Miniprotein binders against Ribose-phosphate pyrophosphokinase 1 (prs1). Designs and how they scored, part 2

Target 1, 284 residues: Ribose-phosphate pyrophosphokinase 1 (prs1), of Archaeoglobus fulgidus (o29666)
Amino acid sequence: MVILVGGTNGLMALKVAKISGLPLCYSHVDRYPDGEKYFRFASNIDGEDVVIFNSMHPNPDEIIFETLLIAETAYSNGARSVTCVFPYFAYARSLDTVKGEALPIKTVVKVLKAAGVKKIITVDFHLQENVFGVEHVDLTGMEKLAEYCLEEFSDSFTVLAPDEKAAFWAEKFAAKANCDVVALRKIRIDAENVIIDDLRTGVEGDVVIVDDIVSTGGTVCQAARIAKRAGARRVFVACTHAILARDAMMRILESGIEDIVSTDTILSPVSHVSVADVIASALS

## First folded at step 16 (miniprotein)

Design x5 (from w3 with W46Y)
Fold by OpenDDE base, fold request of step 17:
Structure x5 (fold): chain B 284 residues (1-284), chain A 112 residues (1-112)
Amino acid sequence: as target 1 above (284 residues)
Amino acid sequence: SPEDKIEELLQLIEKLIDRIEKLAEKIKGDPRELLKEIYELAEAIYRLFDELLKLGNPDIAEEVLQLAEAILDLLEEIYRLARQGSPEKLRDKIKRLAELIQTLADKLEQLS
């Protein structure tokens, strides 16, 4: 087994290799002036199980294509198998569609399989199930996030899931932190309006809002407002994947959230927690 | 050519250093703008790491790995300090960031 250095997750690959002791293989990745991708293995990978690291941020379409290109190139050069590590996996936000609407995850899964990917490893995969039709290992950053929050944010807190779906990760987080979970109920009124049920019982002390992804910050900001109205002292956010645009961070800060922490599945100024050891353990 | 790519990356690093230095000028300005610039700078640095590793050079990769931790930690500190409003400490950290990025350039030149 060799770990490929390249793509958007190269530092993660290096860290994982160092921790696990697995050998590295390097590659040359570039773009032509017209935007076409160039890829070449820098070493012989004949007979090897190749592991590709590639978080699907910030350009998921490009990263997916790159991964396909690498996988097929690996097999063309004699690789025994290809495993893909996608710490962050895009296009997995919903399985629901309306008439005429695309379901991108189906397409993504189809092309990954067609490229010969045999195993997929993710961290806190949003769909919470294997949709790939190949071996899938979903790891979690929630335990590491919980440890960080206990050390850096608050010694005691209530975990708040901003919706029912988030309860899955919030429970993992809370189990490690040995604290209670409260899940908000999301009530959709119409296509444009969503009401989140208030915390009727109130909350005392510090609150950590836990979710897998923070993108625009809208969901966590709403949850924070609810928590504050319910009596929360301080409100923090912990998430695995911080897809925070610059405007999202400002929104979060303006909402009264004290601080936010994420993992290095996507590098950001708030990526204080590494999941490299978690991934390394899954590969070794 | 690989040489052309290295030169491109060196130029990119130079631009990053300039941006870092200019960031110091924004410390006494709008905190929102400062934070925005920090995030944009951080993203640029992350992309730089990716591009350096895409060169496929093991020696360069090792140097990147060694420096990356310090740079990433420093970016986090800069972010925190910017939020807290500690201008003097922030200035020192920004200066240190520029130095680390320069070190990266030096290593790249040495190993290319």
Scores: ipSAE 0.797, ipTM 0.907, lowest interface PAE 0.6, mean pLDDT 92
Fold by ESMFold2, fold request of step 17:
Structure x5 (fold): chain B 284 residues (1-284), chain A 112 residues (1-112)
Amino acid sequence: as target 1 above (284 residues)
Amino acid sequence: SPEDKIEELLQLIEKLIDRIEKLAEKIKGDPRELLKEIYELAEAIYRLFDELLKLGNPDIAEEVLQLAEAILDLLEEIYRLARQGSPEKLRDKIKRLAELIQTLADKLEQLS
């Protein structure tokens, strides 16, 4: 088994290789002048089980196509198997659509399978189920995030899930932190997510809002407002994948959220919690 | 070719170092603009790591592994100091960041 260096979030691949002791294989990744992708293995991978690392951010379409090129090239050069580690997996927003709407996860799964990907490893996959039709291991950063929050944010807090789906991750986080969990209820109205819970029983002390993904920050800002109105002293955010689209970081800080932390599935100024050891364990 | 890519990355690093050094000029200005530039610089540095690793060179990969944690720690400190309004400490950390990024450039130049 060899770990390919040269995908998106290649630092994760390096960390995992160091922790696991697995050897690296190298590649040259570039673009032709017309913008087409170029890929070549720089190591002999004949007979090897190849592990590809690609976090699907910030350019998920480009990264997905790159993954397909790498996987096909690996088999063409004698690889025995291809495993993909997607620390962040894009296009996993929902399995349900309205008439005429694309379901991109269906397309992504089809092309990954067609490229011969045999095993997929994710961290806190949003759909919370195997949609791939191949072996899938979904890992979690929630215990690591909980440890960080206890040490760096507050020694005592309530965990707030901004909606019922986030309760899945919030419960994992809270079990490690030995804290209470409160889940808010959220519905979608047009392009807006609207939290319809007001926490009428109140909240004392510090609060950590926990979710798998923070993108534009709208949901966490709304949850923070509700927590503050309910009596929260300080409000923090912990998430696995900090996309922080557009000006989300500034919006979050301006909302009165004290701080935010994420894992390194997507690198950012707040990605202080590494999941490299969790991934390394899954490869052994 | 890999050689053309190395030259491209050296030019990107030069521009990035210039942006980092100019960040010190923004310390006295609008805090929102300072934080935005720090965030954008961090994203550019993360892209640089991936581009360096895409060269497929083991010596560069080792250098990235050795320096990345220090660079990430500095970016975290710079971001925190900018939020707190600690301008003298912030200026010192910005200088150190530019030095570490220059070390990556020096390694690339050795390969060209």
Scores: ipSAE 0.671, ipTM 0.852, lowest interface PAE 1.7, mean pLDDT 88
Fold by OpenDDE base, fold request of step 17:
Structure x5 (fold): chain B 284 residues (1-284), chain A 112 residues (1-112)
Amino acid sequence: as target 1 above (284 residues)
Amino acid sequence: SPEDKIEELLQLIEKLIDRIEKLAEKIKGDPRELLKEIYELAEAIYRLFDELLKLGNPDIAEEVLQLAEAILDLLEEIYRLARQGSPEKLRDKIKRLAELIQTLADKLEQLS
């Protein structure tokens, strides 16, 4: 097994290799002036199980294509198998679609499989199930996030899931932190409008809002406002994947959130927790 | 050519250093603008790491790995300090960031 250094998650690859003791294979990745990709392995990978690290941020379309290109190139150069590690996996927000609407995850899965990818590893995969039709291992950053929060945010807190789906991760987090979980409920007013029900029971002390992804910050900001109204002293956010799209950080700050922590699945100024050891353990 | 790519990256680093230095001038300005600039700068630095690793040079990769942790931590601190409104400490950290990025450039030149 060799870990490929290339793509968008090279630092993670290096860290994982160091921790696991697995050998590295390097590559040359570039773009032509017209935007076309160039890729070449820098070493012989004949007979090797190749592991590709490629987080699907910020340009998921390009990253997916690059991954396909690398996978097929690996096999053409004698690779025994290709495993993809996507710490953050994009296009996995929903399996539901309306008439005429695309379902990108279906397409992504199809092309990955067509390229010969045999195994996929993710961290806190949003869909919470294997949709790939190949071996899938979903790891979690929630335990590491919980440890960080206990050390850096508060020694005692209530975990708040901003919606029912987030309860899945919140429970993992809370189990490590040995604390209680409260899940907010989404109330659909109409086809277009969803509100979150207020906490009927007051909250005392500090609150940590836990979710897998923070993109625009809208969900966690709303949860924070609810928590504050319910009596929370301080409100923190912990998430695995901090996309922080657009003006997300400003919204977060304005919402009364004290601090936010994420993992290095997506690098950001709030990525205080590394999941490299978690990934390394899965590969070793 | 590989040489051309290295030169391109060195130029990119120079631009980043300039941006970092200019960031210090924004410390007493609009906090929102400051935070925006920090995030944009951080993103540019992350991309730089990726590009350096895409060179396929093990020696460069090792240097990136060694410096990256310090740079990443520093970016986190800069963000925190900017958020908290600690201008003096923030200036010191920004200066240190510029130094680390310069070190990266020096290593790139040395190993190219």
Scores: ipSAE 0.801, ipTM 0.908, lowest interface PAE 0.6, mean pLDDT 93
Fold by ESMFold2, fold request of step 17:
Structure x5 (fold): chain B 284 residues (1-284), chain A 112 residues (1-112)
Amino acid sequence: as target 1 above (284 residues)
Amino acid sequence: SPEDKIEELLQLIEKLIDRIEKLAEKIKGDPRELLKEIYELAEAIYRLFDELLKLGNPDIAEEVLQLAEAILDLLEEIYRLARQGSPEKLRDKIKRLAELIQTLADKLEQLS
């Protein structure tokens, strides 16, 4: 088994290889002047089980196509199998569509299977179920995030899930932190506007808002305002995947949120919690 | 070609070092602009890691692995110090960051 270097968030691949003791395989990755992707293995991978690392942010379409290109090239060069590690997996927003909407997760799954991907490893996959039709291992960063929050944010806090879907992640976090979870409900006003329902009871002390993904920050900012009105002393945010538009960090910090932490599935100035050891254990 | 890519990356690093050094000029300015530049600079440095790893060179990959933890820790500290408004400590950390990024350039030049 060899770990391929050259994808997006290649540092994760390096760290996982170091922790696991698995060898690296190298690649030349570039782009032709017309914008087409170039890929070549720089290591002999004949007879090997190849592990591709690719976090699907910020360019999910390019990264998905790159993964297909690499997987096919691996088999053409004698690879025995291809496993993909997607620390962040894009296009997993929903399994439900309205008439005329694309269901992109279905498309992505089809093309990954067609390229011969045998096993998929994710971290805190948003859909929370195996949609792939191949072996899928979904890992979690929530325990590591909980440890960080206890050490660096507050020695005692309540966990707040900004909606019922986030409760899944919040419960994993809270189990490690040995604390209570409160879940908010979202009330949709229209296609572009959501209001979070108020808390029935107050909250004392520090609060950590927990979710798998923080993108624009709107949901966590609204949850923080509700927590503050309910009596929270300080409000923090912990998430697995900090997508964060450039404005989101300023918006979050200006909303009265004391601090935010994420894992390193997407690197940022707040990606203080590594999941490399969790991923390494899944490969051993 | 690999030689063209190495030259491109050396020019990218030169621009990054210029941006890092100019960060000191923003310390006493608008805090919002300082934090925005630190965030954008961090993103550029993370992209540099990926671009360096795309060279397919084991020595570069080892250098990235050895330096990345220190660079990431330094970026986190720079970001925190900028939020606190600690000019003297911030200047020291900015200088150190530029030195670490220069080390990557030096490694590329050895291999070119």
Scores: ipSAE 0.787, ipTM 0.907, lowest interface PAE 1.1, mean pLDDT 89

Design x5 (from w3 with W46Y)
Fold by OpenDDE base, look of step 16:
Structure x5 (fold): chain B 284 residues (1-284), chain A 112 residues (1-112)
Amino acid sequence: as target 1 above (284 residues)
Amino acid sequence: SPEDKIEELLQLIEKLIDRIEKLAEKIKGDPRELLKEIYELAEAIYRLFDELLKLGNPDIAEEVLQLAEAILDLLEEIYRLARQGSPEKLRDKIKRLAELIQTLADKLEQLS
């Protein structure tokens, strides 16, 4: 087994290789002036199980195509198998569609399979199930996030899931932190407006809002306001994948959230927790 | 050519260093603007790491790995300090960041 250095998640690849002791293979990745991608293996991979690292941020379309290109090239150069590690996997927000609407996840998994990908590893995959039709291992950053929060944020807190779907992640987090979980319920009024029910029971002490993804910050900000109204002392946020635009961060800070932590599945100034060791353990 | 790519990356690093130095001038300004700039700078540095590793050079990769942790931690500290409003500490950290990025450039030049 060899770990490929090439793509958007190169530092993760290097860290994982160092931790696991797995050898590296290198590649030349470039673009022509017209934007076409160039890829070449710089190492012999004949007979090897090749592991590709690519978090699907910030350009999921490009990263998907790159992954396809690398996978097919790997097999053309004698690779025994291709495993893809997508710490963050995009286009996995929903399986539901309306008439005429695309379901990108279906297309993504189809082309990955067609390219010969044999195994997919993710971290806190949003859909919480195997949709790939190939071997899938979903790892979690929630335990490490919980450890961080206990050390850096508060020695005692209540975990708050901002919606029902987030309860899955919140439970994993809370199990490690040995604390209680409260889940907010989203009530859709219409297609555009979602209201979150107020906490019927007051909350005392510190609160950690837990979710897999924080994108715009809207959901966690709303949850924070609810928690504060319910009597929370301090409100923190923990998430695996921080897709935080600059405006999202400002919104979070203005909402009364004390601090936020994420993992290095997506690098950001709040990525205080590494999941490289978790991934390394899954490969070794 | 590989040489051309390295030159492009060196130019990119020079621009980043300039941005880092200019960031120090914003410490006494609007905190929101400062945070915005820090985020944009961080993103640019992350992209730089990706581009360096795409060269496929093991020696460069080793140097990146050695410096990356320090740079990443420093970016986090800069972000925290900017939020807390500690201008003197922040200035020192920004200076240190520029130095680390310069070190990266120096190593890249030596390996090219």
Scores: ipSAE 0.756, ipTM 0.886, lowest interface PAE 0.7, mean pLDDT 92
Fold by ESMFold2, look of step 16:
Structure x5 (fold): chain B 284 residues (1-284), chain A 112 residues (1-112)
Amino acid sequence: as target 1 above (284 residues)
Amino acid sequence: SPEDKIEELLQLIEKLIDRIEKLAEKIKGDPRELLKEIYELAEAIYRLFDELLKLGNPDIAEEVLQLAEAILDLLEEIYRLARQGSPEKLRDKIKRLAELIQTLADKLEQLS
């Protein structure tokens, strides 16, 4: 088994290789003047089980095509199998569609399978079910996030899930932190607006809002406002995948959130919690 | 070509170091603009890691691995200090970050 360096979040690939002791293989990636990708293995991978690392952020379409190109090239060069590690897997927003609406995860899964991907490893996959039709291992960063929050944010807090779907990850986090979990309920008003149901019993002390993904920050800012109104002393945010744009960061800072942390599935100034050891253990 | 890509990356690093050093000029300014620039610099540095690793050179990959923890720790500290308004310590960390990024440039130049 060899770990390919040269996909997105290649630093993760390097860290995982160091921790696991697995050998590296290398690639040269470039572009022709017309913008077409150039790819070549710079290592001999004949007979090897190749592991590709590609976090699907910020350019998921480009990264998906790159993964297909690498997988096909690996088999053309004698690879025995291709495993993909997607620390963040995009296009996993929902399995429910309205009439005429695309279901992009269906397309992504089909093309990955067609390229010969045999095993997929993710971290805190949003859909919470196997949609792949190949071997899938979903890992979690929630225990490591909980350890960080206990050390760096507060030694005692309530975990707040901003909606019922987030409760899945919030419960994993809270089990490690040995604390209570409260889940808010989202009630959709219309296609452009949602509301978060109030905390009815109040909350005391510090609160950590936990979710798998924080994108624009709107949901966590609303949850923080509700928590503060209900009596929270300090409000923090922990998430696996911080999509965060600079606008989201400013919104979060203005909302009265004391601090935010994420894992390194997407690198950012707040990605203080590494999941490289969790991934390395899954490859052993 | 690989040599054209190396020269392109060296020029990118030069501009990035200039941006890092100019960050010190924003310490006493608008905190929103300071945090915005820190975030953009971090994203540019992470993109630089990916571009360096796409060269397919084991020596560059080893250098990235050796420096990454220190660079990530510095970016975290710079972000935290900027939020807290601690200008003396922030200036020291910015200087150290520029030095670490220069080390990547020095290693890349050895390939020429």
Scores: ipSAE 0.740, ipTM 0.880, lowest interface PAE 1.3, mean pLDDT 87

## First folded at step 17 (miniprotein; from x5 with L75F)

Design y6
Fold by OpenDDE base, look of step 18:
Structure y6 (fold): chain B 284 residues (1-284), chain A 112 residues (1-112)
Amino acid sequence: as target 1 above (284 residues)
Amino acid sequence: SPEDKIEELLQLIEKLIDRIEKLAEKIKGDPRELLKEIYELAEAIYRLFDELLKLGNPDIAEEVLQLAEAILDLFEEIYRLARQGSPEKLRDKIKRLAELIQTLADKLEQLS
């Protein structure tokens, strides 16, 4: 088994290789002036199980194509199998569509399978189920996030899930932290408008809002406001994948959130928790 | 050519260092603007790591790994300090960040 550094978050691959003791497979990845992708293995991979590391941020389309290219090239050069590690997996926000609307996840899954990917490893995969039609291992950063929060944020807190789907993550987090979970309910008024139900019960003490992805920060900001109105002392945020759009952090801070922590699935200034060891354990 | 790519990356690093140094000028300004710049700079540096690793050079990869942890820690500190309003400490950390990025450039030059 060899670990290949992909086009994004190559540091994850390096860390995992170091921790696991698995050898690195080096490659040359570049673009021609016209924008076409170039890829070449720098080492012999004949007979190897190749593990491709690639996070689907910030350019998911590019990374998907790159991954396909690498996978097919791996097999053409004698690879025994290809496993993909996508610490962050994009295009997995929903399985629901309206008439005429694309469902990108179906396309992504189809092409990955067609390229011969045999196994997919993710960290806190948003859809919370195997949609790939191949072996899928979903790892979690929630336990490590919980440990961090206990050490750095507060020794006692209530976990708040900003919506019903987030309860899945919040429960994993809370189990490690040995604390209670409160879940907010999203009420869809229409296709475009979602309101969050107020906390019926007051909350005392510190609150940690837990979700898998924080993108614009809108959801966690709204949850934070609700928590504050309910009597929360301090409000923190823990998430696995901090996409954090350009103005997201400012919005988060202005909402009264004390601090935020994420994992290194997507590198950011708040990526204080590494899941490299979790991934390494899954490969070894 | 690989050599051309290295030169391109060296130029990119130089630009990043300049941006880092200019960040210090924003310490006494709008905290929101400062934070925005920190995040943008961080993203640029993360992209640099990716580009360096795409060279497929083991020695470069090792250097990136070694320096990246320090750089990541620095960004965390810079972020915290920016929020807390500690200008002198923040200045020191920004300076250290520039130094680490320069070290990366130096290493690239040695390998070219």
Scores: ipSAE 0.728, ipTM 0.872, lowest interface PAE 0.8, mean pLDDT 91
Fold by ESMFold2, look of step 18:
Structure y6 (fold): chain B 284 residues (1-284), chain A 112 residues (1-112)
Amino acid sequence: as target 1 above (284 residues)
Amino acid sequence: SPEDKIEELLQLIEKLIDRIEKLAEKIKGDPRELLKEIYELAEAIYRLFDELLKLGNPDIAEEVLQLAEAILDLFEEIYRLARQGSPEKLRDKIKRLAELIQTLADKLEQLS
């Protein structure tokens, strides 16, 4: 088994290789003048089980196509199998569509299977189920995030899930932190505007808002305002995947949120919690 | 070619070092703009790691691994210091960041 370095978030691949003791293989990745992608293995991978690392951010379409090129090229060069680690997996927003809408996860699954991907490893996959039709291992960063929050944010807090779907991750976090969970009910108006129930029971002390993904920050900012009105002393945010689109970081800091932390599935100034050891364990 | 890519990356690094050194001019300015520049600079440097690894060179990959944790920790400190308004410590950390990024340039030049 060899770990390919040279995809998106290649630092994760390096860290996982160091922790696991698995060997690295290398590649040349470039672009022709017309924008077409170039790929070549720079290591002999004949007879090897190849592990591809590609976090699907910031350019998910390009990264997905790159994964297909790498997988096909690996088999053409004698690889025995291809496993993909997608620390952040895009296109997993929902399985529910209105008439006429694309369901992109269906397309992504089809092309990954067609390229011969045999096993997929994700971290806090948003859909919470196997949609791939191949072996899928979904890992979690929630215990690591909980440890960080206990050590760096507050030694006592309530966990707030901004909606019922986030409760899944918030419960994992809270089990490690040994604290209570409150889940808000959310009615979505658009991608940046939501309605959340008030906290009629009140809250005292520190609050950590927990979700798998923070993108524009609208949901966590709304949840923070509700928590503050309900009596929260300090409000923090913990998430697995910090997209932080459209000035989200500034919006979050200006909303009265004390601090935010994420894992390194997407690198950013707040990605202080590494999941490399969790991924390394899954490869052993 | 690999050599053409190395030269391109050296020019990118030079530009990033200029941005890092000029960050000190923003310390006393608008705090929102300072934090935004720190965030964007971090993103650019993290993309640089991926571009360096795309060279397929084991010596560069080892250098990235050796430096990246220090650079990530330094951005966390720079970001926190910028939020606190601690200009003397912030200048020291910005200088250290430029030194670490220069180390990557030195390694690339050694290969060309």
Scores: ipSAE 0.737, ipTM 0.878, lowest interface PAE 1.4, mean pLDDT 87

